# VHH binders against Type II restriction enzyme HgiEI (hgiEIR): the designs that were tried, part 23

Target 1, 274 residues: Type II restriction enzyme HgiEI (hgiEIR), of Herpetosiphon aurantiacus (Herpetosiphon giganteus) (p25260)
Amino acid sequence: MAINPITRNKIKDYLNSFIQQQLSVYRERSLREFQDVDSYLPSLSKDGDLKPFHASLIPASIMRLNRFERSLSTGLGSTFEECTRLIALDHHAVALRNYDIQAALDQAQWAAIDQLISIIDRGLKHQTPSLNQMLEQIQSIPLTGILETHIVRADLYIQRHDGSELFFEIKSPKPNKGQCLEVMQRLLRIYTIKQQSAVPVKAFYAMAYNPWGISRASYRSSNTKKYTDFSNAVVIGQEFWSLIGEPSTYTELLEIYHEVGLAKSAEITQKLLQ
Key: E = the ipSAE of ESMFold2; O = the ipSAE of OpenDDE; V2 = 0.75 times the mean of E and O plus 0.25 times the DockQ between their complexes.

## First folded at step 18 (VHH; framework vhh_7z1x_3)

Design s2 (from m4 with F27S A101E L104R; at its last look DockQ between E and O 0.01; V2 from the best seeds 0.00; counts 0 for: pae E 22.4 > 2, placed apart)
Fold by OpenDDE, look of step 18:
Structure s2 (fold): chain B 274 residues (1-274), chain A 124 residues (1-124)
Amino acid sequence: as target 1 above (274 residues)
Amino acid sequence: QVQLVETGGGLVQPGGSLRLSCTASGSTFSRYAMNWVRQAPGKGLEWLSGISYSGGSTSYADSVKGRFTISRDNAKNTLYLQMNSLQPDDTAVYFCAKYDEFERFGDLSPFDYWGQGTQVTVSS
């Protein structure tokens, strides 16, 4: 068992709380029902929830359900981070969310990273350079001798028992270009900061799941493939969870989610229909 | 490739000021972090200042800190260096430069020098 019973219970509790929070937030956000054009069209929504065509065509109950689902989906990403932390603690020495790395680097190095990201942003005619290639380029930059301290935040930091370090940016499996670039920048920063460390370090763009299939080969996001070092910098689904725990971690975690979902299904339905 | 043209150099008295400009060709100026470097007679290339592609981050060499200010106008494709309190040892040819592109990795200088530079002479 990759997830111990105590951790399993913690995850369940966390997910239950998450669902309750989502339900509470949902109740606070009232969808304006479509009664007629004259009443709906001039209406205002502070949350930008007006959908005149949708509301006119689709029953209000369906709209509410859809809204809830979307809300839940947007928050679901945070659950992956917490679950990752909890599970990682079963297998590793340290696991911390929102880990800030304060480090001083030469200003030329910071600038070099920005430059590289800018180059990638332009749209490379060729394949995006590997992380190693980019890092080598950064290392080749003449130093100014001026150190500047910056804080780089990783979504998740793991210290393994052997002292090696893992950094994860846990993000959507379907990122836009900007998100890809942001993560790549962060990874480069992390690696550059850690170059002086004798401890092995790896940093990844991590996806909790593959929306196209179980295998990495089935992954089809063009942005990810174009604007990341997809082969070396990205871990997807099974790959990610295996690093966090064991090969069975992914499936076990899904089972936990399913169990909580089943247990909460009646409550969710009742609250949504009210 | 982006071409750079430096202007604004000249002869000034000690304590004087100059504003250098670097104009980039093309439409991708905003995508580059930019730097000012200089080369004095008989000396090597000296890095002076840098600015991120967004302009959100700037840095300065100790030799010019407090006296020089780097800025950029991406809409004008122009990099600036305001130089105050100039000293005789600031006499040099000044260049704007960007970091090397991926295609040049490992083969050339980490900087691209596309401009001819602009001469700054500080003399009493």
Scores: ipSAE 0.000, ipTM 0.225, lowest interface PAE 14.5, mean pLDDT 87
Fold by ESMFold2, look of step 18:
Structure s2 (fold): chain B 274 residues (1-274), chain A 124 residues (1-124)
Amino acid sequence: as target 1 above (274 residues)
Amino acid sequence: QVQLVETGGGLVQPGGSLRLSCTASGSTFSRYAMNWVRQAPGKGLEWLSGISYSGGSTSYADSVKGRFTISRDNAKNTLYLQMNSLQPDDTAVYFCAKYDEFERFGDLSPFDYWGQGTQVTVSS
């Protein structure tokens, strides 16, 4: 089994705490119900929760349910990052979140990366060049001899037992353009910093799941396909979790999420639908 | 090396209750998540419940949720399972189990994470 019982319980602890935090936020946030225009419009909300058009059309019970689901969905990203770290520690030599790389590159190399991102930004009707093509261009730039130091952060760093290194940017499977550009810049920077590495290095845009299906072929985000090197930069769902652990990791992790959800089902139902 | 000893089993009427204990020796109990599993006659192992090493989180299989309560006392190196509303299909040998945390530089090595078990029999 890819997720041992100790790590499974650590993941359950984390997910249970996450659910409790989400339920607490729901219980502590009053939803202003729409009674009439004259009573609603002068309302105040500490959290910026007033939605007069939604509240006037949609029953309050549905609004509360949707609020809980949206809050939970927003926070799930952090759960993917922590679950990734916990699982990776069982399978790899090192696993670190928010890993900082301080590196000095020739100032022409930093500039070449920024130029490539600018070209992608402006090339709305053209497909992004392959990652290898962009890296070859960066390595061919005449160097100035002037070094410039920057800190580049990866969301997750893994050192495998053979010493090879994996870097991940763990982001939404439905990115906007800006998110795509940020990730591509980050990947180009990591690869350029690691160009002299004595061990294999891979850097990925990681998506915890594919919202269109299990296979990469089903993936449909136009932003991702247009603004990234989708084939070489992105790992999705099964692909990602297999790198973190083993081929069965994705299904095992989903079972753990499901088990926690079932164990909390009565409490969630009571607190939301009472 | 860690040794686990389960106690508290016995014969109980349907609807009765039992409290199982698991005492750990030979390592720091508070570093480990702990679990209860059972094996009914002629069946495979069934996971029942787990508790985080702090005791702050618990989980239960659907077959026992609401009837069984897992707890731990880290000061006494002891894991508990309170079993209420017992039914004949709860008849089994009950084991406590733990796993070592993955060490940074080595593979997970199982120690004696199963005890001999304690028999629970529910019959009239």
Scores: ipSAE 0.000, ipTM 0.087, lowest interface PAE 22.4, mean pLDDT 81
ESMFold2 (binder alone), look of step 18: mean pLDDT 79; pTM 0.801

Design s3 (from m4 with Y53S A101K L104Q D107R S109D P110A; at its last look DockQ between E and O 0.01; V2 from the best seeds 0.00; counts 0 for: pae O 15.3 > 2, placed apart)
Fold by ESMFold2, look of step 18:
Structure s3 (fold): chain B 274 residues (1-274), chain A 124 residues (1-124)
Amino acid sequence: as target 1 above (274 residues)
Amino acid sequence: QVQLVETGGGLVQPGGSLRLSCTASGFTFSRYAMNWVRQAPGKGLEWLSGISSSGGSTSYADSVKGRFTISRDNAKNTLYLQMNSLQPDDTAVYFCAKYDKFEQFGRLDAFDYWGQGTQVTVSS
């Protein structure tokens, strides 16, 4: 098994805490239920949660479910990051979240990265170049000899036992254009900073799951395909979790999430679906 | 055209030493990290050592640390591997490799360009 019993229990404990936090926040910020127009319209919401047309047409239990799901979705990303760290510690030498890289590069290198992203953003090329093509362009730039220091953060850093390094930006599998450009800029910066590394380095846009199916071939986001080097920059679902652990890691982790969800099932049902 | 040509392999006795060379052409050698990998009979590829483009940073797999030394001469477009204390399990084809490309998911130790390789045999 990819997820040993000790790590499984740590993940379950973390997810139980996460679900409890989501339910507690939901209880403290209860939805205003629609009884009639005259009672609903004077309502106030500090968080901007009022939806009079939705509340008037849609049963309150459905409104509560939607609100809970949105809150859950907002927080799920951090659960993926922590689960990755916990699993990776059993399979790799180092695993760190929110890893900062302070690096000095030639001013021309920082500028070349920004120019490449600007070209993609403005649609000045017919096709987004591959990562390799863009890195070769950055590597060919005449250097000024003037260094500029920046801090670049990776959501997750892994050092393999042979010293090779993996960097991950863990983001939504349905990005908008700006999110794609931000991630590509981050990856180009990491690669350029690590240009002189004596060990293999890989940096990825990591997607915890594929919303179109299990296979990469089923993935349909036009933004991702248009504004990234999807084939080389992106690891998705099974691919991502196999890098973190073993081929069975993805299914084992989903089973743990499901087990925690089942254990909380009665509480969730009573609070949201009455 | 990128070309990598390994030389310096041969037959050595256990405990012996050998120096491999790799001559590069078709790219700006001094701008790329370079690596040595090997393939023993019946085994997969094994990464051995890497060196930064300037030569200022080196790294080694545990299996060769302390016995092998990677170096480069950027003026001559040549990569070297000094191998000391050779043992029979070092018998393999040795390749120099240029690591700078993303190729298909799951190939994190894949390299863009490989030489033809040079045979190293450690036996009596």
Scores: ipSAE 0.000, ipTM 0.352, lowest interface PAE 12.3, mean pLDDT 83
Fold by OpenDDE, look of step 18:
Structure s3 (fold): chain B 274 residues (1-274), chain A 124 residues (1-124)
Amino acid sequence: as target 1 above (274 residues)
Amino acid sequence: QVQLVETGGGLVQPGGSLRLSCTASGFTFSRYAMNWVRQAPGKGLEWLSGISSSGGSTSYADSVKGRFTISRDNAKNTLYLQMNSLQPDDTAVYFCAKYDKFEQFGRLDAFDYWGQGTQVTVSS
C-alpha cells in the first residue's frame, strides 16, 4: 500500500473539507433564474454569471449543477497539491508547498534566463531547446560580478531521504502558452540557483493526470509540447505520482477520491436541489 | 508584424543628457529581453545595454557604464535609455534590438528585429 491508512484519512478529511467549502461558496452565489426576457436582460451580476441564452434554454436546476461542477473543477487543482504533500511525507524527508527559494545570482544569469524564455516564446521559428542545452548556455555566460537576489517559488518542494531535491510546478494538463513559459522560466531559475548544490536536483512541470489517456504517448497538448522541454521537464499522471510515492500511488489516490465522492454524493445532491 | 520605433534622439552639448525611447509592437514585449546598440559613423555596431524581460536585470558595456541607464515599461511596451554625461564619442545612430536566438548580452550577430534608429549628436 503506497498510501498508509493515516495519510489516507488525512486526505479524506481534506477532500471532505474541500467539498464542504465548495458547497458553501456555491450557496453564496445565486444564479439568476430566467423568468422572462424583460426581467432577466436588465439584471446585473457582480460575478459575471449572467447567461441569458443559456438560462432561457436550459432549466435552472441544470444551470446550478453545471455551475457547481465548474467551481469544483476549478478548485480541484489545489487538492492535488495538498494530496501530493501529504503523500510525499510518507515517502520522503521533507515536503513543502509554496516553497520559496531565496537566492542571489549574477545579473547576467537572470538576464540569460529571461532571454531563453524569449526564445521559447518564438517557438514558431525555432525549436524549443532542452533544459540541459539552456542550462549550458546560462553557464557559459560571463558574469558581471553584480549579484541580484530574487525569490523563486516552487509549488512543491521535496527532499528525499538521500538528500536529493525535487521541485514541482503542479499545473493544468492543458496549459496555455503563457503558463508554459512561466513554468519553464521557474524551472530554469531553480536549476540555475541549484547549480552550486552538491545534491542532485530535479524540477518538473507536473500534471496530476492525462486528459487524453493513461499513457504519456496519448498526451496531445500542442502548447506543452511546443513551449516546454516535454521529454525532460514534464511528468504526467503515473509518472508524477510515482515520483511522489510508488507506482500504485496514482490508482490508490483515485480510489480515495472516489470513496469521498461516493460518500458525499447524497449531500451534494440534496444541497444543490434545495 | 514586429515593429520597433526609436525616438528621443537629437543634438546635445557635451555633458548633456538625452532619453531615448523604443516603442514595441507585434509581439509580447514583456516576454523579451531588449537591448540598445549604436553605430557611429565609420564604425561597426556597438552593444550598449541589455535588460531582462521583467526589468529585474540589466547589463552595460564599459563604455557607457555609470552614464547610461536602461529601463522598460512593459505596460507601455516601451524601452528606455537614459543617457547622461554625453560625450562627442557618443555620437551615433542608436537602435533598439531584440535577439532572434539566445545570445549573451553584448553579442551583435543574432538580432531578429531592430528599429530604424534615432540619431544622437553630441557637439561642442
Scores: ipSAE 0.000, ipTM 0.214, lowest interface PAE 15.3, mean pLDDT 88
ESMFold2 (binder alone), look of step 18: mean pLDDT 83; pTM 0.843

Design s4 (from m4 with A33S D100S A101P S109D P110A; at its last look DockQ between E and O 0.02; V2 from the best seeds 0.00; counts 0 for: pae O 9.1 > 2, SAP .702 > .668, placed apart)
Fold by ESMFold2, look of step 18:
Structure s4 (fold): chain B 274 residues (1-274), chain A 124 residues (1-124)
Amino acid sequence: as target 1 above (274 residues)
Amino acid sequence: QVQLVETGGGLVQPGGSLRLSCTASGFTFSRYSMNWVRQAPGKGLEWLSGISYSGGSTSYADSVKGRFTISRDNAKNTLYLQMNSLQPDDTAVYFCAKYSPFELFGDLDAFDYWGQGTQVTVSS
């Protein structure tokens, strides 16, 4: 079993707390229901939550469900990061969230990374991005001799028992173009910095699940395939969780999420439906 | 075009020493971290040691720490592994490897290029 009983309980406690926090935030933010034009238009929202055209057309119960799901979806990414950390601690030497890499590179190297991303953005190449090719280009540029220091942050850092290092950007499995470019820039920066390293290093765009199925072959995001080095940059669902723990980790974790969800089912339903 | 050639393997008695060399061509050797890995009979690959492109930083697997020393000569495009206090369980084919950042599960190579390997046998 990939997720031992102690870690399973930590995950369950964390997810229960997450759901309670989501329900509490939902109770603290009342939906502004559309009764009539004269009462809705004077409304103010500090958070920018007013949607007069939506609220006038769509039943309030559907608006409430959409708001809860949106809030929950915003927070789920943090649950993936924390569950990865907890599981990784059972299988690897170090697991840290929000890991900062401070590094000095030649000014030309930083600029070359930005130029390569700009080339992808403008669609000036006939082929999909290659991290290997881009890193070779960065390593071949003339250096100025002037160092510039920056901090690059990874969502998750793992040090394996052999000393090798893994860096993850845990993001949506359906990215837009901008998200793809941001992740590719981050991966190029990490790899360029870690070219100085004496240990093997891998950096990934990690997707907690595959919306099209279990296998990589089923994945269909055109943005990801067009704007990332899909083969080398991306780990999806089963691949990601197997790397974090063991082959059964993905299934075991999803069962834990489901168990917690079942236990909270009545409370969630009652609070969302009236 | 990239080529790595290991030499220096052979038969040695327990407690003995060997020095492995790896001559590189077809790439800018001084711009890449280099590694030694081994494969014992019937076992998977074991990473042993790595060295930064300048030689300023080294790392070792616990199984060889204190006994093996990695070094490089960028002027000669050569990587070295000094192996001391050899034991029978060090018997393996030893490979020099150019570091590749693109190791993934599935079909991808862990390193761009492997040497052909050199056999080290530790036997009484």
Scores: ipSAE 0.012, ipTM 0.504, lowest interface PAE 8.5, mean pLDDT 85
Fold by OpenDDE, look of step 18:
Structure s4 (fold): chain B 274 residues (1-274), chain A 124 residues (1-124)
Amino acid sequence: as target 1 above (274 residues)
Amino acid sequence: QVQLVETGGGLVQPGGSLRLSCTASGFTFSRYSMNWVRQAPGKGLEWLSGISYSGGSTSYADSVKGRFTISRDNAKNTLYLQMNSLQPDDTAVYFCAKYSPFELFGDLDAFDYWGQGTQVTVSS
């Protein structure tokens, strides 16, 4: 098994807690039910939850269910990070979430990274340059001699037993343009910072799953393909989990999620119907 | 249609000063780093200075460090090179150079557009 029994239990506990938290949050949010136009239209929502057309057309029970699902989906991303950390600890020497890299680089290097990202942001007539191409440019830039210290945060840092390092930005499989650019900027920063390191380093945009299918080829996000080095900088689903653990890690993790889901299904249903 | 037009060159005495200008058009000037390059008679191209798109970062070749200052006015789409303490060895054609959209300064082979150049002659 790619995930040992102890880690499996930790993951289960974590997910159970997550679900409980989501249920509690859901209860705290009041959904305005649509009774009539006169009562609903003038109503206020501090959370911006008013949907007059939706509420008028769709039964309240369905609206509640949908709200819960969305809430859960939003929070689900955080679970991937924690599960990744837990699993990584079974296979690697170090695994840390929200890992801050403090480093001093030449001002020209920081600026070069920002400029590259800016160029990509403006829209490309051609294909986005590869990470390697961009890094080569950064490496070749004349230095100013002025050092600037910045902190770069990685969602996940892994140190392998051989001393090599992995950095992951764990993000949505359907990112917007801004998210793509942000991640690319971080990756460039990480690689630039680690350029002088004798330790092998890899950094990735990581997606927990592919919403279009199991294969990389089925992936269809235009933003990702346009605004990232999709071929070299992005790992998806099976690719990602295989780096974290073993080829079976992905499926084993899904099974754990399923087990927890089944166990909590009655409770979720009861609370949602109340 | 990208255009770069250098001006400000001329004849100066050793120890003198010149200010070169490069006016850019046909692209979003404020989004690109810009460079000054020169070519002396019988010599190859020499990179002199670069400035980031925002002007926040500048770099100089050792040959001109402390004497030349690169700057830019993005509102005017203009690049500048203030040259002080000019020497006979500074005699050259000076070019404003733009890199390809995905290039930064430091690679002389990566220029996609150049001006026609302006002649600077330092002689007693």
Scores: ipSAE 0.009, ipTM 0.260, lowest interface PAE 9.1, mean pLDDT 88
ESMFold2 (binder alone), look of step 18: mean pLDDT 81; pTM 0.817

## First folded at step 20 (VHH; framework vhh_7z1x_3)

Design t1 (from s4 with S100R; at its last look DockQ between E and O 0.02; V2 from the best seeds 0.00; counts 0 for: pae E 6.4 > 2, grease 24.7 > 24.2, placed apart)
Fold by OpenDDE, look of step 20:
Structure t1 (fold): chain B 274 residues (1-274), chain A 124 residues (1-124)
Amino acid sequence: as target 1 above (274 residues)
Amino acid sequence: QVQLVETGGGLVQPGGSLRLSCTASGFTFSRYSMNWVRQAPGKGLEWLSGISYSGGSTSYADSVKGRFTISRDNAKNTLYLQMNSLQPDDTAVYFCAKYRPFELFGDLDAFDYWGQGTQVTVSS
């Protein structure tokens, strides 16, 4: 098994806690039911959850269920990061979430990165972004001699036993344009910072799963394809989890999620109906 | 003054091969990505291929992928395009084009200089 029993239990415990937390939050966040216009319109929501037209038209029970599902789905992204860390520790020397890299680069290098991102932002007419081409351009620029220090955060840092380094930006499989640009900028920064490193470095936009299918070819996000180096900078599903552990890591992890889901299903249903 | 001079064009039969050359002067050739672009009669400019300043990266349009090969010799300030399996629809004027700094391949608006072009005609 790619995920050892101890790690499996840790993941289960973590997911159980996650679900409990979501349930508790759901209870605390009472969806205001639409009784009448006079009572609903003056209401305030700290989280911006007022939906007067939705609430007026859709039964409250359905609204509650939908809210819970959305909340859970939003939070689920964080579970991927933690599970990744836990699994990575079984296979690699170091695994850290929210890893900050403080580095000094030449001002020209920082500026070059920003310029390249701007180019991507404008849209390429005939080609998609190439991470390698962009990095070569950064390497070819004249330096000013003026250093500027910045912190670059990676969602996940892994050091392999051979000393090589992996950086992951774990993001939604359906990113907006801004998110794509942000990740690309981060990847460029990471590679530029690590240019002097003696150890091999890889950095990726990582997706925990493919919403369109199991194969990479089935992936259909236009933003990702237009605003990232999809072929070289993005790892999806099986590709990602195989880097984290083994080829069976993806399926084993899903099985764990499913097991926890089944175990908690009755509790979730009961609490949502109350 | 920046100059790009294309050579190697001519008449070739379908299935034939040509090698184009572009000689650059007036700038530091080794610091710039270079591209090949063509314009067929009555059509707009089409980007074909690009090569990074060091030659470490290459890109191709789908229309020429597998048939054309871009290369460069920085010591000679020369860009090359090996064209194999030429087809009649490859008939065009072929241009060597220099990218501005910090540009990506495939963007026709990123060129600051290009040559006068060399005619390639593929006909039986």
Scores: ipSAE 0.027, ipTM 0.434, lowest interface PAE 5.3, mean pLDDT 89
Fold by ESMFold2, look of step 20:
Structure t1 (fold): chain B 274 residues (1-274), chain A 124 residues (1-124)
Amino acid sequence: as target 1 above (274 residues)
Amino acid sequence: QVQLVETGGGLVQPGGSLRLSCTASGFTFSRYSMNWVRQAPGKGLEWLSGISYSGGSTSYADSVKGRFTISRDNAKNTLYLQMNSLQPDDTAVYFCAKYRPFELFGDLDAFDYWGQGTQVTVSS
């Protein structure tokens, strides 16, 4: 077993707390039902949640369900990060969330990274991005001799038992263009900083699951394929969780999510449809 | 054009020593971390040691810690591996390689350049 019983219980407790928190936040921000135009239009929403055309066309129970699902989906990323940390602590020497790297690079190196991202953003190249080619370009530029210090943050840092280092940006498997560019910039920064160290380093865009299937071959996001180095920058579902733990980790974790979901299903249904 | 040329291999008795050299050309050697790897007959590649671009930081695989020492001379564009207390299990082709991230599951991030290698044979 990749997820031992103690860690399994920690994950269950965490997920139960996450669902309870989502339910309590949902209740505090009660959805304003559409009864008629005159009662809905004067409504105020602190969070900008009013959707009069949606609310007028779509039954309130469906609006409530959709609102909860979107809120829960937004928060799931944090659950993936914490579950990764809990599992990784049983398999690696160090596992830390929100890990900061403070480093000084030549001003020309920081600028070259930004310029390379700008080229991807403008879409002027016919080829998909290559991390190796971009890193080689950064390494070949003339240096100014003026150092700038920046902090680069990784969502997850792992030091393996052999001393090698892994960095992860754990993000949506269906990113928009901006999210792809942000991750690529962070990966280039991490690799450029770590070119100065003697230890092997890998940095990844990590996706907790593949929305198209279990294998990499099934993945279809055009944004990811167009704006990242998909082959070298991205680890998806089974690939990611196998790095964190063992080949069975992905299946075992999904079973835990399912067990928690089953235990909470009646409560969730009642609270949303009440 | 990038070139890496390993030299210094040969036949040595168990307990003996060898010093490997790797001369680099076609890139700015002093801007890259460098590595030594080896391949024993019928085996896969084994990473042995890495050194930062300035030479200020080194790392070693457990199999060679305390016996092997990596160093570099950036003025000569040369990487070195001092190998002491050699044993028959050290028999392999030894390669130097430009810095690359650690390989985890056979992705497309192989070393972007390595030399032809130099044979080291440890036998009595």
Scores: ipSAE 0.102, ipTM 0.557, lowest interface PAE 6.4, mean pLDDT 85
ESMFold2 (binder alone), look of step 20: mean pLDDT 82; pTM 0.823

